VH-VL binders against Probable Rho-GTPase-activating protein 6 (rga6). Designs and how they scored, part 38

Target 1, 235 residues: Probable Rho-GTPase-activating protein 6 (rga6), of Schizosaccharomyces pombe (o43027r312to546)
Amino acid sequence: TNLCKFTFPTPECAPPSLLLPHIFAQCVHFLSLNALHVPGIFRISGSGPVIKAITEYFYSPPHFWLDETSEIFKRIGFPSYIDIAAVLKRYIMLLPGGLFTHKDILNLLVPLYVDSSRVKVPIDIRNEMAALCFSQIDSYVRFSILCSLLALLHQIATRTQELENGMENTKDSTLMKPEALGIIFGPLLLGNSSTDLSKSCPSGNVNDLMRFETEKARVEAKIVEGLIIHWPEVL
Short names: E, the ipSAE of ESMFold2; O, the ipSAE of OpenDDE; V2, 0.75 times the mean of E and O plus 0.25 times the DockQ between their complexes.

## First folded at step 24 (VH-VL; framework fv_gevokizumab)

Design i2 (from j4 with heavy chain S100T; at its last look DockQ between E and O 0.01; V2 from the best seeds 0.00; counts 0 for: pae O 14.0 > 2, placed apart)
Fold by ESMFold2, look of step 24:
Structure i2 (fold): chain C 235 residues (1-235), chain A 123 residues (1-123), chain B 107 residues (1-107)
Amino acid sequence: as target 1 above (235 residues)
Amino acid sequence: QVQLQESGPGLVKPSQTLSLTCSFSGFSLSTSGVGVGWIRQPSGKGLEWLALIYWDDDKRYNPSLKSRLTISKDTSKNQVSLKITSVTAADTAVYFCARTMIYWDYPGDFDYWGQGTLVTVSS
Amino acid sequence: DIQMTQSTSSLSASVGDRVTITCRASQSISSYLSWYQQKPGKAVKLLIYAASSLQSGVPSRFSGSGSGTDYTLTISSLQQEDFATYFCQQYDSWPYTFGQGTKLEIK
């Protein structure tokens, strides 16, 4: 996939000089600058034909910036924020081998971000251990994808908090809180490198296997929620 | 089929130690991730978690009663025991034991319960 | 401690009715929420875990929903056997805590 040098629009939110696939970089850049306030971002489905067109266009040279001057958008119209978010999600979903390829990724992350875990890690070393986990990602491109995504999700969560502080009733908000983002991105980020399911259930009972799978998704969501909230501390 | 059964003294005098036993079948405390807990319900009131013990002898207690509680297990007999010291009328309740599991290092809820045993502490 | 609140202590309903029971947590519990059914003299029965997942052997008329702090249990078409007390419980953090219960009675 064609790579580009990327600097996250808010430089303090991510390491400098990241290397991202062109389509991913375009989506992250655009959303970071224009879409931190969008209700239901990443939750609401985009237009399938628009998503397909954007994805196929950016896989093939020559590459263009995501702006209204690009020829593709004269043909299909400029995509919505929801469409661009969906392209970003689809890219992560389709990554060969997923984002994390560590066999024991859940064993590494649960003690850091799941407070009720039986394995307890003192808070004073959590950030150092998280940074170590991320430094072990097997490619700089995958590392760059993780850093830019978490930076974007942290910005959305921060903006959501700012906007909800101005609201009289946060229960009516359709803005994306860290919990909601964790539910969406937990399985997307962590599910591709999960331990074999047949070995995760000691009893081997089918009802226990179903419960284990359901609870896995919840743990993944809680880890990603914690990563989003505490992202500046890891940097 | 998972089954749990509580047994206890029925009636106990104030200041004495209440001893409860949970006997179970259809699962074993030798299985990694398995645990058994105790929950009580005073008459006409809600449920209160007391303690639990896992297969590896890791134990958790309700902080409000921790100084009076002792939980233990006998894996070979499929039994878990709870002791409550210095009982008062406030300890009168139906006592349940229940199975719990750890899912991906995260403690779960209680998926199978016994029928409960009533313990009355005379005033 | 996370306080679990069931605002309604009792509900009256007829067979065939759709019934909802609510539960509120004092802080977000990330869908680590269970619903239990209790009948006098019987073992407590787990109905719903993870806020919305149906326990094995539980009739499909039971469903759960909610997130964050607000959760509901719904019985889509009430049966005679469903008259009981219903408790929510959080398993997000220690200590485990339960709602005070909602008793569902024949109208």
Scores: ipSAE 0.385, ipTM 0.716, lowest interface PAE 2.7, mean pLDDT 84
Fold by OpenDDE, look of step 24:
Structure i2 (fold): chain C 235 residues (1-235), chain A 123 residues (1-123), chain B 107 residues (1-107)
Amino acid sequence: as target 1 above (235 residues)
Amino acid sequence: QVQLQESGPGLVKPSQTLSLTCSFSGFSLSTSGVGVGWIRQPSGKGLEWLALIYWDDDKRYNPSLKSRLTISKDTSKNQVSLKITSVTAADTAVYFCARTMIYWDYPGDFDYWGQGTLVTVSS
Amino acid sequence: DIQMTQSTSSLSASVGDRVTITCRASQSISSYLSWYQQKPGKAVKLLIYAASSLQSGVPSRFSGSGSGTDYTLTISSLQQEDFATYFCQQYDSWPYTFGQGTKLEIK
């Protein structure tokens, strides 16, 4: 797989040099520049055929990148912002082993962002501990993907906040707040972690399992929400 | 059967405009994914890509010659035209037109070519 | 521009021989490479695309391999009709560029 050096458009949101798959870099770059204000981004499903076509194109050698000159866009047209966002999600979803390779990362993050009412961790310490968790990622590519993604999500959240501040009366529920982004990316980033928390469910009851999964998703969402909000300080 | 045939003036004077026409059959330039390009070959030298036009009228030019090249299509006549302005002896070559097609999984290369037409630039 | 180099301008071989023609790119072209056959008075023929994919209608004795910057066209058993000029082309980046060609001659 061809990788590229990537510099995030907002340097304060990411390390100076990341190593990313071309398609991921292009998606992040494009969305960062053009789609921060798009209502329902990452929540609204894109065009199935378009997403499929792009995904298949990327996963079929020798196609390692997508840019505005890519031949696929002659065939299917230029994708929408929603489509591009969907491709990015799909990439993360299909990433073998997920982003976090350490099984204990979730356990380390839970006290920081979920049980904060019980454990009074100073904000600076929380951020440092979160950073330490990120350092446990052995793959620089996965690390890069995670950093670039969180940078993007932070920017979206920031833009959303700015838009809300400007619109005093518009409860636009379509805007992607950190909470909404957390709900989407929580399971994507943490759900595939080898932390078989499901094994800790004492009852083999389907209802209990469902409850457990729901709670797990909630916890994951809250963690990612926290990371999105505080990303520049975690970095 | 896909066929392409180039036509040109054979001889052109320096500083004049060279006009070439590619007539083709067996396919349509209205079909999505289809393109027609021009390539030239000076005697004893390698091939040089010049220009490409797609079904949607999108165009690509060799940057080194872009200022002198104009590619156009007439879909109804199954023709693609190339104009080269301000020609010099360096433009003496066999000129080929060729088809390209974007496939589902892979971009197509030039899968069908014409036989070429010789153009000599001489005073 | 990406330069395509065929180091061998001419090659002599006999019918039945295994023949290998090489093409090198000045930078990685990610297998966006095609091989063509050119004969005098005939239309250029596409043989291989995507570095190793055989074009429809092309005999199986033709094969392509390679990655990155180095690519090879192989004719497993040379036939009389295979004496021609062969050239590679990259379509990784605009402008598309061709090798100088390798003329395969009868020994």
Scores: ipSAE 0.000, ipTM 0.505, lowest interface PAE 14.0, mean pLDDT 86
ESMFold2 (binder alone), look of step 24: mean pLDDT 90; pTM 0.923

Design i3 (from e4 with light chain W94Y; at its last read DockQ between E and O 0.54; V2 from the best seeds 0.00; counts 0 for: pae E 2.7 > 2)
Fold by OpenDDE, fold request of step 25:
Structure i3 (fold): chain C 235 residues (1-235), chain A 123 residues (1-123), chain B 107 residues (1-107)
Amino acid sequence: as target 1 above (235 residues)
Amino acid sequence: QVQLQESGPGLVKPSQTLSLTCSFSGFSLSTSGVGVGWIRQPSGKGLEWLALIYWDDDKRYNPSLKSRLTISKDTSKNQVSLKITSVTAADTAVYFCARSLVYWDYPGDFDYWGQGTLVTVSS
Amino acid sequence: DIQMTQSTSSLSASVGDRVTITCRASQSISSYLSWYQQKPGKAVKLLIYAASSLQSGVPSRFSGSGSGTDYTLTISSLQQEDFATYFCQQYDSYPYTFGQGTKLEIK
């Protein structure tokens, strides 16, 4: 996989000079510029054939520069924003070993973002601790993927809020709020971080396991929701 | 299968100490994420949470009754005990024990309940 | 303490009816809400947890919704076995507290 240097369009949302797979960089760049307001982005499933076409395009010919992002997608046949977003999801889903290689990353993040009657963390400390957790990512590529993705998600969330504030008396449930994005990306980013579920399930019965999975997904969603909302402060 | 069963004296005199035992099967209180709590219900009234004990021996009490409540566990016997001191007629109720399933520090509710045991406080 | 108030203490309905029970918290409980069913002589049954998650083994006609302070239990089509007392419970903070209960009776 060919890597490229990447600078996120909004410098306050990501470190400079990230290192990304070209396909990831182009998709993030394009979506950041054009798709922040797209209803159902990342929620709506993309087209399998289109996703395949995009993937094949980036892995077959030489990669293009970021300045030509629009031209690249023209050559692919003008895929929808939904399809491009789906490529990012798929990339993360298929990443060997996951984005977070630390086996206990979920356990480290849970106390920070899950409001519990047992443990509460001040916001400033939470941000610092989260940053510390992310500093444990030993792969700069994975770190770059995380930063660029969360930057994009933060932008989408921000745009959603702006749109909602401009809409008087209209609730648009199709807009991607941080909560909705968390539901999608929680499991994608953190789902493989837990060890053997059978060991963590108190009784091991099917019902408890189902409950455990549901709660795990909920916690993951909440964590990512929090990260999306507070990303500039975490960075 | 997860099961819980309460046992108690049925009748207690005023000012005495009420001792209740919850016996359970299908899970262990040595397992992380497991808690067992006590809830009571006076006749014709709502439910009142009394106490909760976790796998790590962390204990939570209803503040309104804290001075009179003692919860403990015997992991080897799969039992949780509750003591209520200085009982009055107001303590007459059906007492339930229930399992609380938590994920790490994520708060939990009660997914399995016992049938309950009636305790009457009378002279 | 967080006070939990259910919309009604009793409700009459017929088989096949859509039934809705509301629970209000005195403060936001962040979806840390469960719904229970109680029948005489039987163990209390968990129906819904985390405001909207269906407990395993519970029929799909039961559903939960809500956020913040306001939550709803819905039975889409009431069955004969659904006549019981229903309770909401918050587990956002200690002490855990329950609603007063809603007895669902046959009309």
Scores: ipSAE 0.470, ipTM 0.781, lowest interface PAE 1.4, mean pLDDT 90
Fold by ESMFold2, look of step 24:
Parts: C-alpha cells; sequence; structure tokens
Structure i3 (fold): chain C 235 residues (1-235), chain A 123 residues (1-123), chain B 107 residues (1-107)
C-alpha cells in the first residue's frame, strides 16, 4: 500500500506509530535527520524536473528513492534538501480537503495559539482544548501528517535558534524562524478551511468583509507559528 | 457611513474629573467584534492610546494611566464615555474616539476617528 | 510597551516628488502596523493597515512595505492634498503605541 507505519526520529516530538503516505514519510525522515540547518528551506523553490522524477519514481512501489543507490538518482543526481522540501509542500497542497475539516477551525485555534488574541487561555485548559480540536481531524493519516510535519518544523525552528545564538548579526540570516515557517505553512494548512464569514464579521459591511479576508492570511500564519513554537506542550 | 463625534467640557480645573462622551452612528456596539477606544494628543506632541471597550464589555486601559481611567458604554444610545480622575496640566490635549474591530479574535487598529475635542486643564 | 520610532520629524517636498517615511518598532510586530494621515481640525484617516494593505478609498499612490521591525510608507507622486502629518501605529499587542509623527511640508 502507499501507507506505512512511521516513528518520528525524535520520539518525544510526535506520537508513536503514526501512519503516513510512503513519500511523505521518506521526506520527513530525511529532512529531520539531515536538513535542520538549510537556509531558505521551504521558502526556496525546488527543481521542477527533479520533483517530477521523484513523483513518478515513487508511483512504482515499493521503493526507497532517497537511498543514493537508487538507479534514477545515479543518472540525474540526488535531490537537494530544497527539492525534498518542495515535494513535502506539494504533497500537503494536493491533499483532498486539507487537514482540518471543522467548519470554524480558525475561531477554535486563534485563542489557543495566537498571542495577540483577546482571550487568554490558561495552559492547562489550552492543552485540553487542543486535544479536542485535534480529535476532530477526520482521518488518522491526516492526523499523522500534521504531527510529523509540526515535529519537523519545530526541530527546524529549534536548530535555527541554536545557530543564531552563535551569530553576530541575525538580521541577515536566511535560516527559517517560526514566523517565516508560519507564513509559508499558514495558508497551506488552514487556507482552504470552510469558514462561515458571516459569523466572523457580524456587521456585514462590504469594506469590513474585505478587511476580514485580508487579515485571514496573517491569522493563519500566526496560528501555525504558535503551533510550531508550542508543539512539545501539545504532546 | 461610519461617524464618531467627541464631546467634552472644554475647560477643567486641576484635581477634577474629566468626562468625555463619544457619540457614533453607522455601527452599533451591540454587534459582535466592535470596539470603541480613546486616543489623546497634547499640543505639538504624539498620539497616546488611553482605553478601549468592546461590545462584550471587555475593557483595556493604557497601564501608564490605568488607575485614573474608567471607560463605559451605553449601547442603546450609541455612546462610549471616558473619565479621567485627578487631572493635571499634563492632561491638556485633543481627545479622539475611534472604532476598532476585532479580526478573527485579534484586536485591530482604529479604522474611523472623530474630529477630536480640545480639553484644557487650567486653574 | 513596544516603542515606535519615526526618526524624521519633518520632511520638505514638492508636488510630484516621491516621498518615503520610515517607522521602526522596538521588537517584531509581524506586519501589524498601520499608517495614519492627520490634518489640523480633521478626523484622522487610516491609510494603510497590515503594513501594506490600502484602506478603502485611499489613492493608489500610497503604498506600505516592511516586515519585522522596519516599515515604510511611500507616496509615489506627491499631491497638494498630501501635505499632512503621518503616524505609524502598531496593533500587535496592548498597549497600542504610535510613532511621534512625520510632518510633510511644502518645499
Amino acid sequence: as target 1 above (235 residues)
Amino acid sequence: QVQLQESGPGLVKPSQTLSLTCSFSGFSLSTSGVGVGWIRQPSGKGLEWLALIYWDDDKRYNPSLKSRLTISKDTSKNQVSLKITSVTAADTAVYFCARSLVYWDYPGDFDYWGQGTLVTVSS
Amino acid sequence: DIQMTQSTSSLSASVGDRVTITCRASQSISSYLSWYQQKPGKAVKLLIYAASSLQSGVPSRFSGSGSGTDYTLTISSLQQEDFATYFCQQYDSYPYTFGQGTKLEIK
């Protein structure tokens, strides 16, 4: 099958015995072990031909294409960290229906993970409410994708902090901070949620509705940033 | 059309309580997500946020002034009031009220402002 | 409290000039930044929200940019009506704080 049992390489960062698509599992495993330090990872575009080759090669199961002994990579060269990150992003983009299916997911997650939210949720209650929100994910495969992705992004953010602590000037850094990862993955994870805008903008004024739509992308980014930062606390 | 208008006493003596009223139209504080706040500007100086009240009676105050400020609303009259106790010359300023909407549960900026009302604190 | 700094208090320019006004936050505000226009005796006008989004009815010659701590307001071709004082404001967290203003004057 296209699914496999998966244990995240750092066991404390994710639940055990996850169930992932084969291609997703290989990308997450490789990046977690080898690519926590890569400048611009997930921001920089990968090579279209290499990404296409990975997709076509993986369709011929069962295969571990990330092994340097794989025949295709002997001919075209081994994919870069950027190419593998692009495959991971593409997989999430193409998920039918996204990861979260709850109609009002943004309104549920904002109080839990957005510091600028008006409502402060005590940490004990936050963990309980987060568990309830994640229990609403319709499939264990989607839950596994979320857990393994957030574990990987948390590791990248942690490594970035460690490396920047040794830097003289962090403003020129191209390493990926939680804020940058949130901007990339916010719309990717949350942007296709079915949200009833009339509940979120009760005034119904056209100019107010337009601004609510504009602010949505920033809220999505802040939610994912918060999830990345606080991921160990969710577990 | 959203409009706000401030009214106040013009002149207040030191140690008295300054009372300001914001009257508005084109929106209601009964509407979820709506807030009204107060900002002041001393002559030739920058803007200073004072307080904000939301439709659900959630209130926020500038910590520098919190002990002296009270904000309240009268939803049926479309009014918000601010009181500043124990005024001094430092409270002489133009006072503005402004609308602030909540966007996905995070507080917004001030999208519509009144014309402002001058309050002078003098003996 | 997040301090907002507009290092230029006044700026002289002529009609037709490109004008840039800067604003710096004491910490990252994640693009939760607004630009306002103030004229004496008039209601303050919101020009830009979310660092770069134009408020309804604002002419396209106004634009905003920046991220993190450093933000700019640009007027691409200055008009007579644009002579005013311009303030930035962060709305990332309470208390709301404003820059000290930049007065744009006729040269």
Scores: ipSAE 0.526, ipTM 0.783, lowest interface PAE 1.6, mean pLDDT 84
ESMFold2 (binder alone), look of step 24: mean pLDDT 90; pTM 0.928
OpenDDE, look of step 24: ipSAE 0.000; ipTM 0.522
ESMFold2, fold request of step 25: ipSAE 0.413, 0.278, 0.330; ipTM 0.723, 0.673, 0.685
ESMFold2 (binder alone), fold request of step 25: mean pLDDT 90, 91, 91; pTM 0.930, 0.932, 0.932
OpenDDE, fold request of step 25: ipSAE 0.432, 0.283; ipTM 0.763, 0.718
ESMFold2, last read: ipSAE 0.347, 0.352, 0.354; ipTM 0.690, 0.687, 0.685
ESMFold2 (binder alone), last read: mean pLDDT 90, 90, 91; pTM 0.924, 0.930, 0.931
OpenDDE, last read: ipSAE 0.172, 0.428, 0.404; ipTM 0.693, 0.765, 0.761

Design i4 (from e4 with heavy chain V102I; at its last read DockQ between E and O 0.57; V2 from the best seeds 0.00; counts 0 for: pae E 2.7 > 2)
Fold by ESMFold2, look of step 24:
Structure i4 (fold): chain C 235 residues (1-235), chain A 123 residues (1-123), chain B 107 residues (1-107)
Amino acid sequence: as target 1 above (235 residues)
Amino acid sequence: QVQLQESGPGLVKPSQTLSLTCSFSGFSLSTSGVGVGWIRQPSGKGLEWLALIYWDDDKRYNPSLKSRLTISKDTSKNQVSLKITSVTAADTAVYFCARSLIYWDYPGDFDYWGQGTLVTVSS
Amino acid sequence: DIQMTQSTSSLSASVGDRVTITCRASQSISSYLSWYQQKPGKAVKLLIYAASSLQSGVPSRFSGSGSGTDYTLTISSLQQEDFATYFCQQYDSWPYTFGQGTKLEIK
């Protein structure tokens, strides 16, 4: 693994001087500059062999740059935007212990971003509490991954809105809205926050547990959707 | 096996108070996140949500009827009661009670229903 | 209040048919939508929650789809026991509101 200092290309979207794994930084940088407009980004599967080759090549010494001069790309060709997005997503999936180390993070975030919760939190308090939740991340690398990812996803969502404003029929657009990104990244970012469903399931009944698990995934999606939309306010 | 059963007077006169009881088994209202609600259906018509009470005594009422509705619970008896004051012929309906769970702080739909009890408001 | 509209009040079909019932919300309900089956003299039965998730014990011929404001219940191969009235309900916002119902009748 190789860490590097990283400044997000749009400085207003992320804290300065982040610390990222090399391959993650390369992917975020490339996508932020070149791929905000790509239909189905993160949703469409990349080439499995290409993703595996890039991941293995950049995890093993020597660590090369993600550009056309790398020897692997002369044999395979330069990866598509979809392939690079898939490498980034796979990195998050494989992160040991997940992104959040606090097992109660989901319970803290639900009242902030799930509109139908029994507890309504005023919007100004919501932003402050979200910022406090992120300040509790005990690894600066994990914090940096979260900030750079949310900055990228916010840029994609913003660019999608700009492009759809110019479209006649946006209902069937293949561009990635916050809702779709939330579905993809919700379980990825929050799914390891708690493994004990019995604390949230009143009866412990198998049928109730199944529904609690299904609703957990939907709540995770809503939280990440909200984070993407409101990311500048949290900074 | 979750079961709910409604009990009511069958016939009430206009201007009186309608009292309904929901008795249930297979779950407890002492359990966090559990709620029981009331829904009614006039003959041949749609469903109308009336009220909901949770284990912690949090209560929700349909705003259109709120001034006439009172929901309460007796946790030790596994019962929930609904009172509707000043009834008219418009309150003639089949009345259902149903369970509603909270999922990760999100109030859910109605996953189990009773069979309903008919209440007729007539002189 | 969120109005739920089932534009078809009744629908005739035969055993074995594929049947589609629609429901429209007056605003986005973010897939917080349930489908219920009602038969005379019986308890109302939850079929689908979260727009597309099958309730435990419900036959797999039932499925739900849709997002935003437009939702669909599908019965892939109609059985004799499926002739009933079907209601949608939103649970996105208080007060909970129901569609007017679609009665599925024998053709």
Scores: ipSAE 0.494, ipTM 0.768, lowest interface PAE 1.7, mean pLDDT 84
Fold by OpenDDE, fold request of step 25:
Structure i4 (fold): chain C 235 residues (1-235), chain A 123 residues (1-123), chain B 107 residues (1-107)
Amino acid sequence: as target 1 above (235 residues)
Amino acid sequence: QVQLQESGPGLVKPSQTLSLTCSFSGFSLSTSGVGVGWIRQPSGKGLEWLALIYWDDDKRYNPSLKSRLTISKDTSKNQVSLKITSVTAADTAVYFCARSLIYWDYPGDFDYWGQGTLVTVSS
Amino acid sequence: DIQMTQSTSSLSASVGDRVTITCRASQSISSYLSWYQQKPGKAVKLLIYAASSLQSGVPSRFSGSGSGTDYTLTISSLQQEDFATYFCQQYDSWPYTFGQGTKLEIK
């Protein structure tokens, strides 16, 4: 896929001079500017046909850029913010080999972000250690994808907090808080990233195994939630 | 099949030490990630967590009662014990033991419970 | 300590009714919430774990939802055997804490 140099709109949220696929860069850029306040973003499914059409468009050279004049919009109409978000999610899901190349990344991150009172890591140390983990990513493209995504998610979380602070009476459950974003992106980013089976189900029965898998997803969510909240300090 | 059963004195005098025992089967406290905890319920009231012990002898206590609580295990007998010192009428309750599993280094809830044992503190 | 508050201490309903019980935490508990059923003379039964996951062997009419601080237990169609006391419990942080309980009675 053709790559482009990318600068995140908010410099404090991402390193300069990222290298991203065009489709990913455009989605991140567009969402960061227009969709930070959209209720249910990344949670609500987009239009399958629209997502497919956009994805196929980017994989058919010389189509590397979408704008209001793009021919594809004559066929499928203008995508919603939800559709664009869905395209972004799909890209991450289909990324060969996943985002993290280190197969033990989950095991490395679990003790940092899981506060069980058994092991407590100070926030500053946690952030530093997380950054160290991410430095193990040997692909600059994958690193760029991770940074740009977490930057976007951090912005969404921040905007959500701002909106909540402005609300006098009712918490809007449709707002994408860090926890909600973590639930979505935890498994997407960290799923199948563990090769170390040292942390296995204690009892081994079917019921406990099922729960073990469920809890894995929750831990992944917790990690990503923490990363989203503290992302600028991790960088 | 996982089973737990509590045993206690039924009646204890004020200022004395209450000793409880939980006997369990269907799992082992030698298995990594396994814990057994105690919860109590005064009549007509809610549940209160008291203590939890893990396979590695790590212990957790309710801070409000920590000074009076001692939890211990006998892995070979599949038993967990709880002692409460200086009991008062406020300690009158049904006492439950329950299994707790750690998943991915995170504490779990209680998936299997005993039937409970009533303890009355009275002079 | 995290305080857990259930919407009501008692609820009257009829067989076939849809029943909803809510539980609120004083702070976010990241879906580390379980629902229990208690009947006199019986062991407490785990119904829902991780806020929305159905425990094995529990009827599908039971469901859990929620995130952050607010959680809900729903019984889609109440059965005779469902009249009991229900408790929520957080296991996000020490010490573990329970809601005050909701007694579901026959109307």
Scores: ipSAE 0.578, ipTM 0.822, lowest interface PAE 0.8, mean pLDDT 91
ESMFold2 (binder alone), look of step 24: mean pLDDT 90; pTM 0.923
OpenDDE, look of step 24: ipSAE 0.000; ipTM 0.521
ESMFold2, fold request of step 25: ipSAE 0.328, 0.346, 0.396; ipTM 0.683, 0.675, 0.709
ESMFold2 (binder alone), fold request of step 25: mean pLDDT 90, 90, 90; pTM 0.920, 0.919, 0.921
OpenDDE, fold request of step 25: ipSAE 0.414, 0.289; ipTM 0.757, 0.718
ESMFold2, last read: ipSAE 0.297, 0.342, 0.357; ipTM 0.663, 0.683, 0.681
ESMFold2 (binder alone), last read: mean pLDDT 90, 90, 90; pTM 0.922, 0.922, 0.917
OpenDDE, last read: ipSAE 0.516, 0.145, 0.100; ipTM 0.789, 0.688, 0.662

